# VH-VL binders against RNA-binding protein 12 (RBM12), part 8

Target 1, 78 residues: RNA-binding protein 12 (RBM12), of Homo sapiens (Human) (q9ntz6r430to507)
Amino acid sequence: FCVYLKGLPFEAENKHVIDFFKKLDIVEDSIYIAYGPNGKATGEGFVEFRNEADYKAALCRHKQYMGNRFIQVHPITK
Short names: E, the ipSAE of ESMFold2; O, the ipSAE of OpenDDE; V2, 0.75 times the mean of E and O plus 0.25 times the DockQ between their complexes.

## First folded at step 1 (VH-VL)

Design e01 (framework fv_imsidolimab; at its last look DockQ between E and O 0.66; V2 from the best seeds 0.00; counts 0 for: pae E 7.9 > 2)
Fold by OpenDDE, look of step 2:
Structure e01 (fold): chain C 78 residues (1-78), chain A 121 residues (1-121), chain B 112 residues (1-112)
Amino acid sequence: as target 1 above (78 residues)
Amino acid sequence: QVQLVQSGAEVKKPGASVKVSCKASGYTFTSYYMNWVRQAPRQGLEWMGMINPSGGSTRLNQKFKDRVTMTRDTSTSTVYMELSSLRSEDTAVYYCARDEWYGYDSAFDIWGQGTLVTVSS
Amino acid sequence: DIVMTQTPLSLSVTPGQPASISCRSSQSLLHSDGKTYFYWYLHKPGQPPQLLIYEVSNRFSGVPDRFSGSGSGTDFTLKISRVEAEDVGVYYCMQSIQLPYTFGGGTKVEIK
């Protein structure tokens, strides 16, 4: 049960992703924040949820804000 | 006024460590990357690495990967660069330089005044 | 690593005359996002380096219009239309498209 994230703040860390998906059961060490060739975050990432209910709930967080950035949450296949 | 103020000159023996500070003011500290660049005598500029706005991630020049540590203290708006196992070739002026992802995209628009580190036996 | 090669190594210019500095990269600095991650800096004596040009041709705030940058891909040029005494220093090009960021060897500009 994986989702693709887009629009992450460039200063975003794992803890910010965890806070964004508060109360949802995230698979340990599943959070991935993408970085470009220049070493800076691209604003993209991935995270996996332990169950389908939380996965569906995570999708409902689509377009909610993390800081001053709204986050796109899209379903993907791992 | 936006500025970066670095710690004073250092004199070290070979094998020792040095920790240079860079205090930021006049802007949102947690919105910018911070880079470290050095210049050895009669040499050019050399990029050492950078630390992200939160301080949770660094990107280092592989040349220094085993000797350099970069940290941030949000409470004091200060970035630190520690270089260990110093050798004579590390004698240089060390600069911090901010870098914003937005706008000038990886341009170093504000620089500290520089910190001279001299390594001699 | 991307190698940045500057020419000439040094340049002595009569005040009021033009100057031209070249920088070549070992690979293209054009990113897929359409931006070219190339910059010019000036390091004046007794001062920290300062940004002159960002993304090939954009003058940084406060930079006189006698400075201009041009180029694309792997070949870039910095031009000073009328060199002044305050322009003395070492000029560096830099790329930031790929880690590690790398600088050219520098071009020392002096006044005759």
Scores: ipSAE 0.040, ipTM 0.777, lowest interface PAE 3.0, mean pLDDT 91
Fold by ESMFold2, look of step 2:
Structure e01 (fold): chain C 78 residues (1-78), chain A 121 residues (1-121), chain B 112 residues (1-112)
Amino acid sequence: as target 1 above (78 residues)
Amino acid sequence: QVQLVQSGAEVKKPGASVKVSCKASGYTFTSYYMNWVRQAPRQGLEWMGMINPSGGSTRLNQKFKDRVTMTRDTSTSTVYMELSSLRSEDTAVYYCARDEWYGYDSAFDIWGQGTLVTVSS
Amino acid sequence: DIVMTQTPLSLSVTPGQPASISCRSSQSLLHSDGKTYFYWYLHKPGQPPQLLIYEVSNRFSGVPDRFSGSGSGTDFTLKISRVEAEDVGVYYCMQSIQLPYTFGGGTKVEIK
């Protein structure tokens, strides 16, 4: 149960993703923040949830803020 | 108003370490990457790496892997670069430089005054 | 690593005359977003480097309009329409499309 994140602030780290999905049971080792060849964050990321209920709750946080930025939360297929 | 102020010149022997500080003021410290660039005598500019001051993650030029550590202290808005196992070819002026904009672009818009590190026996 | 090759190595210019500096990258600096991650810096004597041009052709704040950048892909040019005494120093190109960020070898500009 994975979601795709867009709009992450460039200073975002795993702890910010954890906080954005507070109270949801995420697989912490699954958090991935994408970086381009220039070494800077692209604003994209991925995270896995341990169960379907928390995955659905995560999708409901679409367009909520992390810092100064709206975060897009999208479902991922295999 | 925006400033990067570096620590003073250092003289070191081969095999030692040096730690250079870069104190930021006049902007939100955690919102911009901090880069380190050096220039050896009669040579060009060489990028050493960068740190995201928000959480302290770093990306380092592979030339310096295992010899460079970059850290930061958000309470003092200060970035540190430590270079270990110093050699005579590490004699250079070391600059900290802020990225120009938040995001993908890596233009260096603000530079520290430079710190001369001299490595001599 | 992307190699950035500047020419000429040095340039002596009569005040008020134009100057042109070339930089060639070993790989395209054009990103899939349509932007080209290429920059010019000036390192004046006794000062830290300063940003002149970002993304090929955009003058940074406070940079006089006598400086202009152009180019695409792998070939880039900085022109100074009328060189002044304060333009003396070493000019460096840089790429930031991939790590490690790399600079050209520099072009020293002097007044005759």
Scores: ipSAE 0.012, ipTM 0.722, lowest interface PAE 7.9, mean pLDDT 87
Fold by ESMFold2-Fast, scan of step 1:
Structure e01 (fold): chain C 78 residues (1-78), chain A 121 residues (1-121), chain B 112 residues (1-112)
Amino acid sequence: as target 1 above (78 residues)
Amino acid sequence: QVQLVQSGAEVKKPGASVKVSCKASGYTFTSYYMNWVRQAPRQGLEWMGMINPSGGSTRLNQKFKDRVTMTRDTSTSTVYMELSSLRSEDTAVYYCARDEWYGYDSAFDIWGQGTLVTVSS
Amino acid sequence: DIVMTQTPLSLSVTPGQPASISCRSSQSLLHSDGKTYFYWYLHKPGQPPQLLIYEVSNRFSGVPDRFSGSGSGTDFTLKISRVEAEDVGVYYCMQSIQLPYTFGGGTKVEIK
């Protein structure tokens, strides 16, 4: 159960993703924040959930804010 | 108003370590990457690495990775660059330079005044 | 690493005359996002380096109109339409498409 994140603030680190999905059972070791060849964050990421219920709850966080930016949360089946 | 102020000049012996500071003011410290660039006498500019002040993650030039450490202190809005196992060829002016976050752009728009590090026997 | 080659190594310019500086990269600096990650900096005597041009052709805030950047892919040019005394210094190109970020060797501009 994996979601694709888009629109992450440049300063976002794993701890911000954990807080964004607070109260959901995420696989913390699965958190991936994408970086480009130039070493900067792309604003994209992925995170896995331990169960289907929390995965579905995570999709409901779509367009909620992390700091001053709303985050897009999209389903992914990998 | 936006300013980067670096620590003063240092003289070191070969084999020693040096830690240079860069204090930021006039902007949100955690919203910009900070780069370190050096210039040896009669040579050009050389990029050493960068730090994300928000989480402290770093990207280092492979040439220096075994000797350079970059850290930050968010309570004082200060970035540090420590270079160990100093050699005479590390004699250089060391600059910090901020880098705006959005997109892939890496324009170094504000630079510190520079810190001269002299390595001599 | 991407190698940045600058020419000439130095030039002496009569005040009011134009100057042209070239930079060539060992590979394309054009990203799939449509942007070219290429910059020009000026290092004046006694001052830290300063940003002149970002993304090939955009003048940074406060940079006089006499400075212009152009180019694409691997070949870039900085032009100064009328060199003034305050333009003396060493000019550096830089790429940031790929780590490590790399600079050209510099071009020293002097007044005759």
Scores: ipSAE 0.219, ipTM 0.748, lowest interface PAE 3.6, mean pLDDT 84
ESMFold2 (binder alone), look of step 2: mean pLDDT 92; pTM 0.945

Design e02 (framework fv_imsidolimab)
Fold by ESMFold2-Fast, scan of step 1:
Structure e02 (fold): chain C 78 residues (1-78), chain A 122 residues (1-122), chain B 112 residues (1-112)
Amino acid sequence: as target 1 above (78 residues)
Amino acid sequence: QVQLVQSGAEVKKPGASVKVSCKASGYTFTSYYMNWVRQAPRQGLEWMGMINPSGGSTRLNQKFKDRVTMTRDTSTSTVYMELSSLRSEDTAVYYCARGYEDYWSGEYFDYWGQGTLVTVSS
Amino acid sequence: DIVMTQTPLSLSVTPGQPASISCRSSQSLLHSDGKTYFYWYLHKPGQPPQLLIYEVSNRFSGVPDRFSGSGSGTDFTLKISRVEAEDVGVYYCMQSIQLPYTFGGGTKVEIK
């Protein structure tokens, strides 16, 4: 159960993803944030959830804010 | 309005350490990287590294990685740069500079602190 | 590391005359995202450096329109159409496409 994240702040780190999905059972070791050659986030990432209920709850966080930026949360599996 | 205020001048002996502070105001401290840049007398600008104030992660210039530490305190919106094992060639003005980057632009330094002169002499 | 080379080392300008400064990078600063990670700063005596131009040709807030930036890939130019007394200082180019960020050696602009 994975989601694709778009719109992450360039300063985003794993802890921000954890806080954004607080109260949901995420697989913390699954967190991926894409970084460019300048060492900064490109805005894209992925994270896995342990169960279907929390995966569905995560999709409901689509367009909610991480800091001052709204985050797009998309399913990446059928 | 955005302001970066640095600590005052320091005079150190070779082998000592120095810790320079940079206090930010006028914006959301954790939303922008903070960079450190130095200029030795009659030399050009040299990038030392940057810190993400949100998580505290750093990207350091390899030239300084064994001697420089960058930290921050989110409760006071202050970034610190500590340089150890000082040598006479570390005599320089040290600047903090805010890194700005959005979807439409690459990173650039839009606001700079006033600079801190660090003099290393015997 | 990307090497940034500036020319000339210095120039003396009569007030009201134009000035031109060049910067060349050892590799392209055009990213696959379509952006060119190239900037100009001015370091005036007794002041911290200040941003003049970001992403090749965009003037930063408050920068007079007599300043213009141009270029692409590895070759960039900063032009001042009419140099004024307040423009005295050392001009630096910078790249932020890859770590470590690097600056040119600087070009000192003085009034005759």
Scores: ipSAE 0.006, ipTM 0.695, lowest interface PAE 9.5, mean pLDDT 86

Design e03 (framework fv_imsidolimab)
Fold by ESMFold2-Fast, scan of step 1:
Structure e03 (fold): chain C 78 residues (1-78), chain A 123 residues (1-123), chain B 112 residues (1-112)
Amino acid sequence: as target 1 above (78 residues)
Amino acid sequence: QVQLVQSGAEVKKPGASVKVSCKASGYTFTSYYMNWVRQAPRQGLEWMGMINPSGGSTRLNQKFKDRVTMTRDTSTSTVYMELSSLRSEDTAVYYCARDLTEIDWGSPYMDVWGQGTLVTVSS
Amino acid sequence: DIVMTQTPLSLSVTPGQPASISCRSSQSLLHSDGKTYFYWYLHKPGQPPQLLIYEVSNRFSGVPDRFSGSGSGTDFTLKISRVEAEDVGVYYCMQSIQLPYTFGGGTKVEIK
């Protein structure tokens, strides 16, 4: 159970993704924050959830803020 | 009306285990996390952990991790907390409490509490 | 773990007089969503704890307007403008920004 993230702050680290999905069982080793070919963050990422309920709860966090950016949370399957 | 009803008082000897139940009604059981909190006279309120009733996953306070197990039965809307290797210091009132967070886009906090279960550990 | 420190440990109040309870956290409780994950609970004799104030300053449903919460970051205050007999109990602050959730040591409020 994976979600695609868009709109991540350029300073975002794994700890910010963990905090954004607090109380949901994320697979911490699955957290990926994308970088473009020029080494700049793209604002995109992926994270896997351990169970379907937390995956569905994660989708409800669509358009919540991480810092001063709201995050888009989109469904995707592994 | 949202209600949490816990099992009755228990008296146990040191080394035994105890299993406390908490039956939920009046809301969608699998949509809210459930916390367990205890009040021991010498420790104050202490968070033990929480369970996601949908998947059964738990997050436990490291202090209790080796001795506590949290489970649920979705067919009866009941959560369970089992504490093993009981000591006199585990004498406390144990509460289940609903966590009002993820579904409502809000911060996590406990809004509805069970009546409490007194567990007495004595020789 | 985030440490929550409450003062005073106990308070004896004449009915109708005000009371003030302080709570300090070892780390900021402000979340990136703009909310502060700080709460006040009241534990009355023979009853389970009940939520009084959520997210620093919001009164929970049914809580009388004589209760008010304030503060930010790491420093928080609960005020009771006129203490009544029904307000007797132990008051606890709580944080939920980080696991484990942690409580203050409690402040016992008694009527003289």
Scores: ipSAE 0.006, ipTM 0.612, lowest interface PAE 14.4, mean pLDDT 82

Design e04 (framework fv_imsidolimab)
Fold by ESMFold2-Fast, scan of step 1:
Structure e04 (fold): chain C 78 residues (1-78), chain A 124 residues (1-124), chain B 112 residues (1-112)
Amino acid sequence: as target 1 above (78 residues)
Amino acid sequence: QVQLVQSGAEVKKPGASVKVSCKASGYTFTSYYMNWVRQAPRQGLEWMGMINPSGGSTRLNQKFKDRVTMTRDTSTSTVYMELSSLRSEDTAVYYCARESYYDFWTGDYAFDIWGQGTLVTVSS
Amino acid sequence: DIVMTQTPLSLSVTPGQPASISCRSSQSLLHSDGKTYFYWYLHKPGQPPQLLIYEVSNRFSGVPDRFSGSGSGTDFTLKISRVEAEDVGVYYCMQSIQLPYTFGGGTKVEIK
């Protein structure tokens, strides 16, 4: 159960992702914040959820804010 | 409506400093990096550095690191590039240029929008 | 630094004829993410530079179909199938895979 995040503030850290999905059971060691070739943050990330109910709840947080940025939360298809 | 408007031409003496501004409009200022690129007479384009307007962090070309400062003011959507200890070889047109975030699905763009350029002349 | 080498330094083209510009990088511009961080820009007289091609072969918004980019790794080509008067200017390639970002030396395109 994984989601793709887009629109993360460039200063975002794992703790901000944890707070954004507060009360959902995320796999904290699955949090990945993407960086481009130059070490520039891309504004993208990935995170896994332990169960389907929390995965579905996470998708409902699409377009909610992290600081001054609204976050896009998308399902990942293999 | 998306545009970058730079400050006007400057004439400076060797040893002085110059501060060029670049005012953004028509888009979310903090959603794009801003780069500075210069072109000296009879020379090509040269990258000076970039700033992340969201946090103010910078990545500078080592060649200019000891003389260049890049800052921004989010309330006015303006980026500044200050070059100190000016030399005659710093005579150039200075451009600001917007860079998109990397996006795996939609691609990314480096320098999709440019300012009109600011001529800085270093002479007596 | 990654060195970007453009050839030719200049070319004169009769209107309606094709033009081809090459750019070589000192190392591969292909990242492990599968993307190649390579661009073409046009610097027209009296205007700021403008983006033509991103990621090797993708035309930027508003760029005419007569422009095409190709290549991989370290060797890249920009082709103009039918040069028009408004295509006059200096063309630059650029890489953004590694800091500092670097440009080719430029290719000046003139009308005969």
Scores: ipSAE 0.006, ipTM 0.663, lowest interface PAE 10.3, mean pLDDT 84

Design e05 (framework fv_imsidolimab; at its last look DockQ between E and O 0.86; V2 from the best seeds 0.00; counts 0 for: pae E 4.1 > 2)
Fold by ESMFold2, look of step 2:
Structure e05 (fold): chain C 78 residues (1-78), chain A 121 residues (1-121), chain B 112 residues (1-112)
Amino acid sequence: as target 1 above (78 residues)
Amino acid sequence: QVQLVQSGAEVKKPGASVKVSCKASGYTFTDYYMNWVRQAPRQGLEWMGMINPSGGDTRLNQKFKDRVTMTRDTSTSTVYMELSSLRSEDTAVYYCARSYWDTGEYYFDYWGQGTLVTVSS
Amino acid sequence: DIVMTQTPLSLSVTPGQPASISCRSSQSLLYSDGETYFYWYLHKPGQPPQLLIYEVSNRFSGVPDRFSGSGSGTDFTLKISRVEAEDVGVYYCMQSIELPYTFGGGTKVEIK
């Protein structure tokens, strides 16, 4: 039950992802934030949820704000 | 059908506060952000912030961060903007404007009629 | 904050002649979903602002087809093919890709 995040603020950290999905049951250590060759975030990330209900709730947060930017939440198969 | 009706003009002294209301009708109040935009004399438009009426969460322009609060009353479909510690440069027409978030439609499709706030000593 | 720079600041047009307004943003308004969060508003005398063009080139409901928008990335243009008396007012560009939302300084359109 994994979602793909796009449009993350360059300053995004795991704590911001946790807060964005507060009250949803995230699989331990499943938060991944991608970084480019210069060490700066690329705006992509992944997070996994323990159950289908929280996964579907996470998808409904598509285009909600993290900091000053809305982010995208997309389904993935792996 | 969609209608945003604002409270009337106000005259205030420097250092006071003003609270402007915006009553919405003709749509599902909690499905849209309500934004506040102002225009000072001979100036352009300035976004002040927005409120999500569903939960009451706000996003505020940092320029106003400690001086503006936005609230709503879902029973009357009304949002409020309060600006404190008023200065003469806060003299402006204040507009409410709605925007829709779900499909990436972050534009202001309907606006209130505007509320003139005059700050003078 | 994203700076929106409009040119010209003022435009006097003979009725029936075309007009063109430019807006430049300090960074790209193209978002990762493939959409460009750029808009045009018109503030007519004695009325609240009204939406003209959303997402660069789409006319909002009721906007005459003499208005057209174009551009991409950081450079955008509003064209009025034939200016009419009812088109008088101040035109503003706006971005909504990032908070705070910011407007251009405005372009006042007047009839000669």
Scores: ipSAE 0.268, ipTM 0.816, lowest interface PAE 4.1, mean pLDDT 89
Fold by ESMFold2-Fast, scan of step 1:
Structure e05 (fold): chain C 78 residues (1-78), chain A 121 residues (1-121), chain B 112 residues (1-112)
Amino acid sequence: as target 1 above (78 residues)
Amino acid sequence: QVQLVQSGAEVKKPGASVKVSCKASGYTFTDYYMNWVRQAPRQGLEWMGMINPSGGDTRLNQKFKDRVTMTRDTSTSTVYMELSSLRSEDTAVYYCARSYWDTGEYYFDYWGQGTLVTVSS
Amino acid sequence: DIVMTQTPLSLSVTPGQPASISCRSSQSLLYSDGETYFYWYLHKPGQPPQLLIYEVSNRFSGVPDRFSGSGSGTDFTLKISRVEAEDVGVYYCMQSIELPYTFGGGTKVEIK
C-alpha cells in the first residue's frame, strides 16, 4: 500500500512525512523523498503503509498542509 | 444561500482582548476552512489565519501567533477569533472568509460583513 | 513570506475606458498540479471584499465579462475592458500557494 506525494516543501525531510501521517502506521524505511542538486526536496516522494485501512486514511489527507504548503497524496499499488 | 454573519463593533482599551464571532449558514459548516483577514485604516488586507471547523486545527500567521486564538462551535456553526494584548495598531475591520479545501481551491468565495474593532484609551 | 507587489497604487479612469492592474509575486505561484494559486479581489468602501478572479483567469460567479485575468509564474494582470461607476474600489491580488497567504498592497480605481 503505497502513496505518491507531490508538492512537498523544498525543506521536507523524513520527519515531516512521519508527522504529516501521524496516527497512521507507516513503513518508515519506505519513505523516499526526491532531492535535487541543491540538496532540497524536488516536491515528489513515496511512502508505504502497513495496512489498507491506514492507506485509505492517508488518501484522505490529500491537499492537507505539511508545514506552510499543502501536498497531494495519490494512490499507487505495489 | 451562503451567509457569514459577524458580531458587532467593539471598543477596547489597550491591553484588553477581543473575541469576534462569525456564524455560518447555507452550507455544510465542516466542508470549508474559515479564514480571518483584517484591514487597518488606510492599510491593505492582512491574513491572520484559518481554522478547519471539522477538526478544530488551525494555521496562524506567525505575526499574530502569540496573540491570536481561533476556535469553533460545530453545534452553532460559529467560528471565533480572539486577539489579546490589544494595541492601537490593532484598530481594524476584521473579516471572516471561507475557503474550500477539498479540491485545493483556496480562494475566499464568501466573506462576512466585517467587525470594526477600535482600540483606544 | 511571498511578497505581492501591485502597480499602480491608484488609477483615475474615464467611464468606458479600459484599466489595467499588475501584480508581481516574489516567487512562482505555479504548483506541481499545473495550477497557479493566484486571485483578484475587489473591496468597495462599506462592503466586504469580493472575489473577482480565481486561479489567474477564471471569473467568479456573477462577475461581469468585462473583467479578465491573465499571467503566469510571477507576473499577473487584471484588465477591465470598459470601466463603469460600479467598479470603483480597491483591487487586491492574493496568493495561496504558501502560508501565510499574502495580499498585494492594493490599487485604488476611481472615476475621473
Scores: ipSAE 0.054, ipTM 0.736, lowest interface PAE 6.3, mean pLDDT 84
Fold by OpenDDE, look of step 2:
Structure e05 (fold): chain C 78 residues (1-78), chain A 121 residues (1-121), chain B 112 residues (1-112)
Amino acid sequence: as target 1 above (78 residues)
Amino acid sequence: QVQLVQSGAEVKKPGASVKVSCKASGYTFTDYYMNWVRQAPRQGLEWMGMINPSGGDTRLNQKFKDRVTMTRDTSTSTVYMELSSLRSEDTAVYYCARSYWDTGEYYFDYWGQGTLVTVSS
Amino acid sequence: DIVMTQTPLSLSVTPGQPASISCRSSQSLLYSDGETYFYWYLHKPGQPPQLLIYEVSNRFSGVPDRFSGSGSGTDFTLKISRVEAEDVGVYYCMQSIELPYTFGGGTKVEIK
């Protein structure tokens, strides 16, 4: 039950993703924030949820705000 | 039809608080964010913040983060904006304005009639 | 914060003549979803602001076709092909690509 994140703040960390998906059961160590070769965040990431209900709930967070930016949450095959 | 009806004009002293209400009707209240925008005399529009449909999350302009509280009551379809520690520069017309929360349409399609808040000694 | 810069500050227009208002953002308003989060509002005297144009070029419901919006990235323009008395007010551009939402300083349109 993985989602693809787009539009992440460039300063986003795991804790921000956790906060964004608060009350949802995230698989431990499943959060991935993408960085380019230059070491800068690309604004993309991934996260896995432990159950389908939380996965579906996570998808409903689409276009909700993380910090000052709204986040795209898309379903993705692991 | 969509209507946003705000509370009446307020006159306050510096240091006081003001709470403006915005009653919504004519649409599904829980499908929209509510925003607050103000206009001081001879100034432009300034976004103060917004509250999500559940009322459990607010996003505030950092300029007002320490002084503004936004709440909403689903049972009455009313949103409230409280501004504390008022100062003369807070004299303005305050507007509520709805925006979508699910579609990614982050614009204000309907506005309240505005509430004049005057802060003076 | 994203700075929205409008020009000119004011316009005095003869009825029937065209008007053009410019708005520039300090950074691109094109988001990763392909949408441009830019809007025009009109604030008529004695009324609340009203939405004119959303996402650069789309007229909101009830907005006359004499209004048109264009632009991309950081540069945007609102045009009124033939200004009418009812078009008097202050026009504002706005961005919502990131918080806080920010408005331009406004352009006051008056009739000569």
Scores: ipSAE 0.661, ipTM 0.921, lowest interface PAE 0.8, mean pLDDT 95
ESMFold2 (binder alone), look of step 2: mean pLDDT 92; pTM 0.935

Design e06 (framework fv_imsidolimab)
Fold by ESMFold2-Fast, scan of step 1:
Structure e06 (fold): chain C 78 residues (1-78), chain A 122 residues (1-122), chain B 112 residues (1-112)
Amino acid sequence: as target 1 above (78 residues)
Amino acid sequence: QVQLVQSGAEVKKPGASVKVSCKASGYTFTDYYMNWVRQAPRQGLEWMGMINPSGGDTRLNQKFKDRVTMTRDTSTSTVYMELSSLRSEDTAVYYCARGLEYDSWYPAFDIWGQGTLVTVSS
Amino acid sequence: DIVMTQTPLSLSVTPGQPASISCRSSQSLLYSDGETYFYWYLHKPGQPPQLLIYEVSNRFSGVPDRFSGSGSGTDFTLKISRVEAEDVGVYYCMQSIELPYTFGGGTKVEIK
């Protein structure tokens, strides 16, 4: 149960992802924020959910805001 | 076809409130944010805020936060913008404009309503 | 708030000649998702504003190819290769990288 995140602020840290998915049971060790060759965040990330219900709830947070920026939450399948 | 149809012109006295409607058709109402933008005579465009029609959550420009309320009715695909404590400086054309699409940064404000003239006079 | 500064305030163009409008933002509009949240709109007399260019250089559907957008970071340009009578109006740049969304002051394009 993994989602792909797009639009993360340049300063986004794991704590911001945790707060964005507040009330959902995320696998905190799974949080990945992508960085480019220049050492700056690309705005992309991934996070896993422990159960299907919370995964589906996470998809409903698509286009909701992390601070002053909205986040895209996309399903990811193997 | 996609269109946004706004309510008609309003004339209000200072201190009153005005509620402008914007009815959407031709697309899934809950898939796009709806924005409100105004233009006072001889002034530029000014963003007032936006609403998520799905959840009803809003993001308002701090300049208007104490006076503006945005709501929606999903059964009629209509968004409302209410501005209270009207002053002569609020005389403007008010536009609704469709915001961001699902899975796209594609166009902000690709579709606009025809505009509603609100005149505040004694 | 991000400040958007447009130049010139107005310009008069002979039909068929090119026109260029500039917009400068007080901070970079390139975001961590790799996109630049910058737009151009045209407000024609008696009509609502219309989207011309999104994400710096992409022409919106139905916009003539004589319109082109360019730029990066904080410095953006809208060019009209051959101005026509129907292009008269006020042009506005906008950013949507952060709230509140802000517009430039506008550039009025008139035909000589």
Scores: ipSAE 0.012, ipTM 0.652, lowest interface PAE 8.6, mean pLDDT 81

